# Designs tried in a protein design chat: VHH binders against Probable chemoreceptor glutamine deamidase CheD 2 (cheD2). Part 9

Target 1, 172 residues: Probable chemoreceptor glutamine deamidase CheD 2 (cheD2), of Syntrophus aciditrophicus (q2lsl4)
Amino acid sequence: MNSKAIKPSCEYFLLPGYIFMSPEPYLISTVVGSSVAVALWDADSKLGGMLSFLYPFRESSAESTAIYGNVAITYMVRMFREEGAKKKNLRSQIFGGAESDCCEADQIAHENVKTARSVLKKHGIKVISEDVGGRLGRKIVYNTFQNEALIYKVNTLRNSDWYPYDGQGRQA
Short names: E, the ipSAE of ESMFold2; O, the ipSAE of OpenDDE; V2, 0.75 times the mean of E and O plus 0.25 times the DockQ between their complexes.

## First folded at step 4 (VHH)

Design k09 (from a2 with S57R K99D F102Y V103I; framework vhh_8k46_1)
Fold by ESMFold2-Fast, scan of step 4:
Structure k09 (fold): chain B 172 residues (1-172), chain A 123 residues (1-123)
Amino acid sequence: as target 1 above (172 residues)
Amino acid sequence: AVQLQASGGGFVQPGGSLRLSCAASGFTFSSYAMGWFRQAPGKEREFVSAISWSGGRTYYADSVKGRFTISRDNSKNTVYLQMNSLRAEDTATYYCAADTRYIYSGSSTYDYWGQGTQVTVSS
């Protein structure tokens, strides 16, 4: 975060399978392993948000949930557009998709990153930054006003990485 | 202090119309999603309608879809609920609420609640 930046007074902890966006400046915190987080930002209005998904694609017409990358990204882009954001002013950043020793998690990590890239490209959204892959989990703090992220890489993500939040993505 | 003042309720016959207003103060109104909820006598509070901070997105409960219209005027710090084709089952105290987050149909995500305004649809 830039030292001249107005620091947001509001914090939100983003849970996997959720989407959060606000016209108010926020620090959005999340943790990702094989999962992927996508930040979306309107350069004109400084409207910002972040989503976190666990699985790449859902084809079924049954209840669509933000736990799937194609659903989550499409939903967030639609919401930004409905708030007046123009596609040419939208910028995205992709985080996560770390490989693990488990063969299933390794494949899903790659597919999650691939899905984020392909869905954003389908919607014509510029990806201006990526911090993806490798073997390290990530703790992310994203500033919605400045479109800047602090990324802390960790060897193992623990349940304690969710502390001190009360399970609703808010500090207790 | 955050204040939400609902008004415009009253007595109407079935098939009638009412327009509710919610005047907001003490916060940056244009940065908040706004919702209308209602509570009928002896029942739990239920979602009626919601509008995003810009007015670009609106949501309605199935029971009111096609009959009610939510709107806002950010220059006047006011949200409105136009209620047409009113039915006896619309009788309730109507509340407005503000939410800084993603719009949800449940009341648990709304940050600020106002005083209610009574709507009575009498046969």
Scores: ipSAE 0.019, ipTM 0.430, lowest interface PAE 6.7, mean pLDDT 80

Design k10 (from a2 with K99G T100Y S107E T109R; framework vhh_8k46_1)
Fold by ESMFold2-Fast, scan of step 4:
Structure k10 (fold): chain B 172 residues (1-172), chain A 123 residues (1-123)
Amino acid sequence: as target 1 above (172 residues)
Amino acid sequence: AVQLQASGGGFVQPGGSLRLSCAASGFTFSSYAMGWFRQAPGKEREFVSAISWSGGSTYYADSVKGRFTISRDNSKNTVYLQMNSLRAEDTATYYCAAGYRFVYSGESRYDYWGQGTQVTVSS
């Protein structure tokens, strides 16, 4: 009948490989270990969102999904631009990329952070803050209206929090 | 009551075309991003394509990019999927889905799902 009867939640839980954006105030929560989350915000319209990715770069033979940082960030910038945001008004924040005792020594965490920085720079998007690296996992609550994040650092995450998807694309 | 009615599936030969439609009711259609997903027997449901609530942004799985086109008509509360150059691997049940305030991902979290329409590509 009316918009209130189909009211959305003011909260959104962001899974790795997903992108969420809204012009209305939302609290977007996510958990990152070696993965990286990027918040993107339009200072003019207050349009805000967050993406979460697991791997830095899409291999040529792989599906083009938001699980890869170069794909996810490029798509989110395009989403903001298509919804009317001007590049000069966009601001970003980077979270995650902790080195896990559970992962191999391939430094995927470091490559994820490096990719986020380089892709955002390629698009001319200013990074206004980072909370990255170290060995602690992070629980993040991002406010899309204020462009502010509350970060809870934890000395232990469940193994599934570091590797949140199983091989079939389900949250582990 | 929220309803998503997918239609337009059927049998088609490789190289053929089909146009799927998804008629939506029971919610403010123009406030929702719309997506198409598919599921083949014994496989997980996979992302095919999505369109933002304004229609300004479209997204495609790598496997269908250049062959499929998603569009919407907010005046008719309908989303469409034009499928060209169909391949045997496109055989699946196709589902439309609605997500409030735009969500994009190959494994998107959507709020509402339709019953689906079967597409069979076979010679």
Scores: ipSAE 0.013, ipTM 0.382, lowest interface PAE 7.4, mean pLDDT 80

Design k11 (from a2 with S31R F102Y V103I S105T T109E; framework vhh_8k46_1; at its last look DockQ between E and O 0.18; V2 from the best seeds 0.00; counts 0 for: pae O 7.5 > 2, placed apart)
Fold by ESMFold2, look of step 10:
Structure k11 (fold): chain B 172 residues (1-172), chain A 123 residues (1-123)
Amino acid sequence: as target 1 above (172 residues)
Amino acid sequence: AVQLQASGGGFVQPGGSLRLSCAASGFTFSRYAMGWFRQAPGKEREFVSAISWSGGSTYYADSVKGRFTISRDNSKNTVYLQMNSLRAEDTATYYCAAKTRYIYTGSSEYDYWGQGTQVTVSS
């Protein structure tokens, strides 16, 4: 059964290249432009988390970090599976990949979304929602327990869009 | 309120066995990975063993591999540590803890801790 304990407010600001998950109900906030965030949730246990990546893929495992989509998604799926989650119970959501007039940034945005879809498909994980593409950046607040996201579209990511975060994924 | 109550400690001769139990309440036990830690007087707390929420994955410190076995019973909200072939260096207060955060790239954290149970291996 779900936790019934009284807990401190649980909020986490997710930086690119990080993966965060918890059995506690968390509000995970992040911002994405051409980058992509992926929420992953176990429908059976209500374990939920989010990752954010900047670049689509890296072939070299020795130099791999979670700023690459193929690496980040594979690691997060492994984290869920090692705890005992079954792939059939995992649900994913994909956010980001805003397009740009800059040719290289636009290509990266498209490839990031393509990579997220491809890797999740290879792992047999259902994608139940996407909010991708377009010209606008996104602020996202993800509720890990309910598997629900609020998405705010913005023309630009300003300094006020980050404040008052302390750079470690927590509010100041 | 979250409670983790470890029990089953005591005095035992070298080579003997003890079984520790940790009863959990105030949270949904079956959703949490659990760990055992120990601390001898004047020393830092050290990791002993951990078990995934399903019980399918287990982990052990090198110093206890082959001698200790972790298990759990989600129907009883309890995690166990079977300690065999005990040695004087196993003397410590043993604590159970629940894993509450997973951060990659970075540290995973155990935020729920209870009172420990004393294990003394006398010669």
Scores: ipSAE 0.504, ipTM 0.738, lowest interface PAE 1.3, mean pLDDT 84
Fold by OpenDDE, look of step 10:
Structure k11 (fold): chain B 172 residues (1-172), chain A 123 residues (1-123)
Amino acid sequence: as target 1 above (172 residues)
Amino acid sequence: AVQLQASGGGFVQPGGSLRLSCAASGFTFSRYAMGWFRQAPGKEREFVSAISWSGGSTYYADSVKGRFTISRDNSKNTVYLQMNSLRAEDTATYYCAAKTRYIYTGSSEYDYWGQGTQVTVSS
């Protein structure tokens, strides 16, 4: 398929704690402050997806949800593999982890990024691009077919986009 | 009109089994991921299981892993939930839901919802 000829026709807004993927071209929009978003893409099938997590790590338990980076990324990788993706063809991008005026928030932000990198590495997945850190929030639009992202860095996000997350985070 | 018709609910003793079915109409079934959710009285609706459009991917809540199996037959426009080793805590109204050709977890916000079928596990 000529990648240039295929345009995304659908849009999806990704909330924190969610995992999304589609074999069809999608524009995935998301917002990240302290949180981190990870795009995953299969270069062979052109399958693309994105996840967003709020917290870096939790030990595997019956209550593990996609709000945790290690859980979310592992689930997403599994999803891709089950759809026939090979590890060697997977590419990832990491977004987010902005610092705020709160020390604890900064720690979470940093650990989120660290976790994303670590878990992806453990799964043998290449990170081909990162836009992380700083003090600005990010509005992201990700093309699942082209594996391209638009990032708008902003001064103002909702308070819930920053640690501590008020009313945010959902079960995987 | 889009319709999701769930069936197969009933009364069972602990340790028993049920198989739920959801027949879909009014949309291209093969373009949709299908999910099962449940809601007990006084509780929030919770995710149970989901299956991708192709059936290549399946997902389960931790509480049902190893006991429940989701499957689909695209030729029949039907999604199934085999429930084994049922427990009292599995008592709920079960809902079938559809989402356009993508997979996501952590959401009860599907595009289409069917009417619930009651599952009661009691001695």
Scores: ipSAE 0.015, ipTM 0.339, lowest interface PAE 7.5, mean pLDDT 87
Fold by ESMFold2-Fast, scan of step 4:
Structure k11 (fold): chain B 172 residues (1-172), chain A 123 residues (1-123)
Amino acid sequence: as target 1 above (172 residues)
Amino acid sequence: AVQLQASGGGFVQPGGSLRLSCAASGFTFSRYAMGWFRQAPGKEREFVSAISWSGGSTYYADSVKGRFTISRDNSKNTVYLQMNSLRAEDTATYYCAAKTRYIYTGSSEYDYWGQGTQVTVSS
């Protein structure tokens, strides 16, 4: 498909607990540490999106949000299918899950990656790429039209790593 | 510039029919979901119907299901709302809207809104 527009209006900054999807070409930017981002792409329609979650699993749907990996991935798959995407044409990429060097670090990063893999497998979605683990944070720029990601590994995530966000959402 | 031009409203008797049209320009129509919303004086704007960008999925408010039909013609950049068996309660200004961004946890807000077209069902 030809895209003749490469404009700032095709950019979206993804916050943790959010899912973004569009058939328009977008550059989706996010930052992940122990958290995980999952890109989902329809090879047929070139529909693309990305989610970002902080925690692996929530059993109940009551007050469950996209901050939990099982909820976020399941909801994103539903969003794609409501727009006609077929599971056989879906492709995913997993990013994040860096572990802290702290002596008492929990294993949330590892559990987040495991959850992404297991939920995607349960939905029959092929994982075509991973950039996970290690000790470095990641800044990700994902192109939804091409299904390609640019990844910057960083030792420290700072306030300047987060862009002002003007998209839809609620404030805490 | 993005434009959504709604038309086809007017006066009709209960049980009558109207077809609303929304002509779009300034964006790649085939990449946008289209929706119809309505607002009566002194009431909140309510969802009426929506159609996916492919036309493969349609959605209707319970109050209009079975009476209204949404359709689109991507070659004409137009979305339609066929309104049958009209009732006095259908009296409202009808708005056409377009969206290409689907965002969760927040609301999936429509990106563009057209001018309204008034539908009045005589009592």
Scores: ipSAE 0.576, ipTM 0.751, lowest interface PAE 1.0, mean pLDDT 84
ESMFold2 (binder alone), look of step 10: mean pLDDT 80; pTM 0.805

Design k12 (framework vhh_8k46_1)
Fold by ESMFold2-Fast, scan of step 4:
Structure k12 (fold): chain B 172 residues (1-172), chain A 124 residues (1-124)
Amino acid sequence: as target 1 above (172 residues)
Amino acid sequence: AVQLQASGGGFVQPGGSLRLSCAASGFTFSSYAMGWFRQAPGKEREFVSAISWSGGSTYYADSVKGRFTISRDNSKNTVYLQMNSLRAEDTATYYCAARFVYTGSTTYTEYDYWGQGTQVTVSS
């Protein structure tokens, strides 16, 4: 019996292009390569969440989607503010944006990280931690109760990294 | 399929009260923010009130603040609008709407799902 265990019993697998937020303690896991994940946390209410976006900006007259960093981050900030969070109490963490010398993904990776930084700065949100760039993919497990992340760096993102979750973001 | 069924409208005299209900089905209600909108004859649809998925945050249009109260019961998949001190200018069809808390295609539009409305008529 581990009386010091503080691990949430609830787990959610975050798919690329999705935003997940909850006032209840969750372990949010995701996988990022050239894509970027952003964790946002309210120190006052302990509301926590994570988004994963694939592309930096959308320039279109059509409705925007959360696969674009500007849209995803702006929407998540709005959701936190609607829950009563004050900007001064918000903390963010940025993950991902890995580069490959052989692929166009290098440009997207750089632009994704730059977009996350610029949009968070525009909203006046402190970035307290980053694990970005390099050449390794990342498997991330984020604890919304503690605002802490475990990061596993991998040479190749494999199908097995997605194995435990169904298409609804829950463990199978 | 997603369904939002608004009810509780009717005829009421100025100064009276009415409680609207919106029963939701076909989605995880506790993960969605809910809102009330209204549309009077010949006018654009306007925002009335909104409540976060947890019920921890509420917003009201200036015209209804202090008179209307929004609430929700996640165990019953229902959102409510308590309308007090009703005025003739509150006459409209009232619609409830839902917005995703998380999604693979979160739209920049504030609300994703809409139901049929319920008519509220305030007249002497």
Scores: ipSAE 0.012, ipTM 0.206, lowest interface PAE 8.5, mean pLDDT 79

Design k13 (framework vhh_8k46_1)
Fold by ESMFold2-Fast, scan of step 4:
Structure k13 (fold): chain B 172 residues (1-172), chain A 122 residues (1-122)
Amino acid sequence: as target 1 above (172 residues)
Amino acid sequence: AVQLQASGGGFVQPGGSLRLSCAASGFTFSSYAMGWFRQAPGKEREFVSAISWSGGSTYYADSVKGRFTISRDNSKNTVYLQMNSLRAEDTATYYCAAKRFVYTGSSEYDYWGQGTQVTVSS
């Protein structure tokens, strides 16, 4: 049964600030600009998921949200472990953190990638691949059964995919 | 069509026990988290217990810890709530709910059942 390549028939579009995981095979699609997406996968149980966060760090969290990388990654790791995953079987992939030309916002992209790497390392989780940085946004399709991602680099994204909000006149 | 059919409620004396069942159909039960909620007359709906899709993780409201046990049988598409040492304050309509696992900072559930009435009274 596990010797066959399985194509997921279920699709989920991951919004920024969300975490999605499932023991069922899924194709998870997302779009990242200065934000970062992290895929986490357990080779033993075939449990896979993806998170997307907008900001790197929240020091204290009475109001926990997945829009912060340290909160989102820590929650996802805890959930995998509560479902019986062992650290040695966990694999991660990091995507995003592109720099825009909207002034100080370039620093957030770099800090988001640095936070993802730091938090995953703190939890002892292997990062097996990265597609990060540069100036191009990314559209990602992640297969949770095979732990494979297809990445499309694009020069235009929705303004809300960049931090701070640009073109909309809004702060994130 | 998605359906959640809760059953097993009834009248019971303080200190007694009941087992609630929730039979699910119309979705892939084994990939959803399941929860139990309750609502007493004139009060807001409150969380009682939840179980992950695998049954590996369980969660309980402080008011029911040590007295209630949630479990599931994925082969039967059913979630259960074993209620022991029942108290008058447990009187409520009990609802089962299903949630595709999406953590958003919110505990919103995707599907809800019609409920089953539990009355604890002498």
Scores: ipSAE 0.159, ipTM 0.512, lowest interface PAE 4.5, mean pLDDT 82

Design k14 (framework vhh_8k46_1)
Fold by ESMFold2-Fast, scan of step 4:
Structure k14 (fold): chain B 172 residues (1-172), chain A 124 residues (1-124)
Amino acid sequence: as target 1 above (172 residues)
Amino acid sequence: AVQLQASGGGFVQPGGSLRLSCAASGFTFSRYAMGWFRQAPGKEREFVSAISWSGGSTYYADSVKGRFTISRDNSKNTVYLQMNSLRAEDTATYYCAAEGTRFVYTGSSEYDYWGQGTQVTVSS
């Protein structure tokens, strides 16, 4: 099944600090600036998912663990393994980590990308593609069945691109 | 028609046990993640536990971890919640829900179908 076969009802908008996975075909949309998204895919079962994190390493135990790349990636790998995926069949893609136009000294973007690479390597997971760095934000649409992504690069991210819910709490 | 029928609630003393069941019909149960939620009078609905479509992954709210166990039997289209060491604060109406074949972490979930609740009352 390709992206043309995915129904509109099989769409999910991924928020920072969240991990999403499904054995069914989904289009996962997310928006990343200095943050990083990682797609993980099982070639055998077609199980696919994506996470989005804001910070490279856990800064305190009181914070949400999934907003930290080392915790989020390790957790997602565990989720895939518990669903029967084998490491040799796992493939990953990394997106994001753009530098801020307003702050030349923003190092979080670089550290987020570095963390994604190092943690995936630590778990023995092959990174098959990256779209990282630069100075442009990204809107990503990821197909969990085909393991393919559409990437839209933007100079600025609008508030509605971070929170696409309407006044009734529904996706817009 | 899609139906989720919860059962097994009742009155129990503190320290007691109950096993809740949720029988599903009208959809392909083995493709759906399932969850349990509860709501006490005058309070918001809160997450209790979730189980993936395969049963390979389970998640629990901190308040119930170590006391409750979620499981499923795909051959019977049923999800279970084994509740041990029950406390007065566990008193609530318990709801089962089906998420579809999507699984979301961290403790926040979107569910497609909701069952009729079953009342659990823990008191002396």
Scores: ipSAE 0.034, ipTM 0.422, lowest interface PAE 5.6, mean pLDDT 80

Design k15 (from a2 with F102W; framework vhh_8k46_1)
Fold by ESMFold2-Fast, scan of step 4:
Structure k15 (fold): chain B 172 residues (1-172), chain A 123 residues (1-123)
Amino acid sequence: as target 1 above (172 residues)
Amino acid sequence: AVQLQASGGGFVQPGGSLRLSCAASGFTFSSYAMGWFRQAPGKEREFVSAISWSGGSTYYADSVKGRFTISRDNSKNTVYLQMNSLRAEDTATYYCAAKTRWVYSGSSTYDYWGQGTQVTVSS
């Protein structure tokens, strides 16, 4: 996802439950299993960022944090609008939500993808690309200047892919 | 060195008002979101309010909505918390915190923390 003329000078590793954005060119790297990452980009200003969430909706008694898809996406949209971005110029990409037959996280995978789609639609944000579902984990490198993602699919996520989280993107 | 200096705490009776201030130095204040947190004796630290880097967005815990107002003055590198209709349950040490406008996760994303100012609401 390189351009000879445009090189991101900085790299950022996006941890689950975090939002990162910048007007400066960045390569944002993340790893998703049943979790979902959403890239958001302003075509006008070249402001770009990515969020990574683990659960679709906030529990009633829990704090509103970016670990929940409805909170994370809504918060990021507000962050972009405060930087002067107009919704009509915003574009999104959705990644992750891999399923397996082995645990309760498998049901959350589908709900995470569905939540990303529904919340982005509610905010009137165009989804231009998806790489979701299946049974493979994903390593993602997102270029904020070009709005391009490199995706590497993996059968097994290693501890080094998830530090300080467990192999399923959860805090160990 | 980075410094966040909270002030304005004190003793007040229920129904009273206080205005807290947090003066910032050592970083580019206008590029940081600011938050207020509190901790009562024997309890976990809890979120109270936050304001975005420009002042265009504000956020409040359900327990303080309609009673507290957060504001900032970027020319003075200061964030404020106007606390009205104070209750005994608002008794706590209040902390101001700063986070880059480019990162969010919740309370864990705050990069810098100030020393607290004690607020005691008692009859």
Scores: ipSAE 0.567, ipTM 0.776, lowest interface PAE 0.7, mean pLDDT 86

Design k16 (from a2 with S57R R101Y T109E; framework vhh_8k46_1)
Fold by ESMFold2-Fast, scan of step 4:
Structure k16 (fold): chain B 172 residues (1-172), chain A 123 residues (1-123)
Amino acid sequence: as target 1 above (172 residues)
Amino acid sequence: AVQLQASGGGFVQPGGSLRLSCAASGFTFSSYAMGWFRQAPGKEREFVSAISWSGGRTYYADSVKGRFTISRDNSKNTVYLQMNSLRAEDTATYYCAAKTYFVYSGSSEYDYWGQGTQVTVSS
């Protein structure tokens, strides 16, 4: 029993504002700057997933989407519980929230990390690992079977990063 | 080989009920989310309903909410669609489909598709 259950075809590239979840083993790749990614894992069922959000909370006039941390995390926790996961078996990891030299990005990065911690605590979910803050962007590869992440820190995010999508809406 | 065999279609009058079944083989059924889609003559295929791996989460198209109920039995590798209060506009070939993941706020392609079962609602 020495082979990993992750197949080469079981890879997913997670875009900002999305939630990915599967009971099948996956390698989930994402890129975060001032944004934050949260991995959630059920130790009992080995159900795992990751979300990526850009903003900490839903504005009163804005549409409710997974682009907001409070919405995304609450929705994913609900998804896990509806699949039978118990809080005592849930583990989370937080990534991202890097600051730039502009004041607005610094505030958003800090609030994104604070929101992730606050919402997970509100739901009674244990945060077992964090790789947050600083000035460097992150490329993350998360293994849902093992609940382990590889993190690569980068000075600048490139157009040819891990995603098949560029900033113009074209597949890179 | 992977197979999804839909059955239970037929003729029914408006206001009637039908129960569709989809029997799955060749994959670990409990690791797949299941969906029902339909296609009427001359129209695009449309989403009807979906159920998560455990059956804890269900989703419905607005056109069928309150009338259709999706369920699954992982011990029998089968997903069901209970269709109540049927209307003429429900006439279509119904397909079951399977995928191993969920993505929020996006349309995702399903990994496996069945051959379908015809439902005709007519007086």
Scores: ipSAE 0.472, ipTM 0.727, lowest interface PAE 1.6, mean pLDDT 84

Design m01 (framework vhh_8emy_2)
Fold by ESMFold2-Fast, scan of step 4:
Structure m01 (fold): chain B 172 residues (1-172), chain A 123 residues (1-123)
Amino acid sequence: as target 1 above (172 residues)
Amino acid sequence: QVQLQESGGGLVQPGSSLRLSCAASGFTFSSYAMHWVRQAPGKGPEWVSSISWSGGSTNYATSVKGRFSISRDNPSKTLYLQMNSLRPEDSAVYYCATGTRFVYSGSSTYDYRGQGTQVTVSS
């Protein structure tokens, strides 16, 4: 049971346009502005992961990548099912979609959140928590074993928010 | 640093068996999917087999299905490929690769690849 805090010894910094999952306990860190992160968790196996996407759906002729919410969420669900997770035991959390004072950023942020909700609903996956919208960027630390997130809201996202990875993709 | 070290290749007769090994270091082996990829002289790389982090899921190229078996030992950080009923067309350099099964971006499926081990099947 989830009655005691378990501290994962492993960390993963999630880059935008990526999906990461693990049956091992991980702290997954990411930063989102108008982009959206989705945590997915299997209540039965404690398999957990997170994706980060920048755009709601794949454009005509665009490559199918995890930068698009419809592609990323669908692929992550497939990853979980390939590891034996049953859809009825899956739970999701949605983070991000902050709106700037400019109308164009407002539109994409809103569409990203709407897409996350829509795609998760199509897959029959419960959304148990959301921290979305507003005007503040978010720094997120997600615990894959406990399905819990620490969220720190910020006025401006800095280059230091990406610091844990060097130029070779190695964790600092 | 991520390192993958293959071994177990050799010269064998058609119909023979070989077991390849891959010793992994520099990363959390038990958290990554692993793959075997081969490259014959004058040809591009061909994916052979994949195994999930736990060993619970395996996949094989049609050309080797039923003859090859992939397995892993997470405590010893070792990946294996058991090759049975070897054919001349199996002759290639075999590479161990760490996968992206648990990491996806739409990019290549391989993060790192080893130096390779030569398998030659001939009379």
Scores: ipSAE 0.110, ipTM 0.556, lowest interface PAE 3.3, mean pLDDT 80

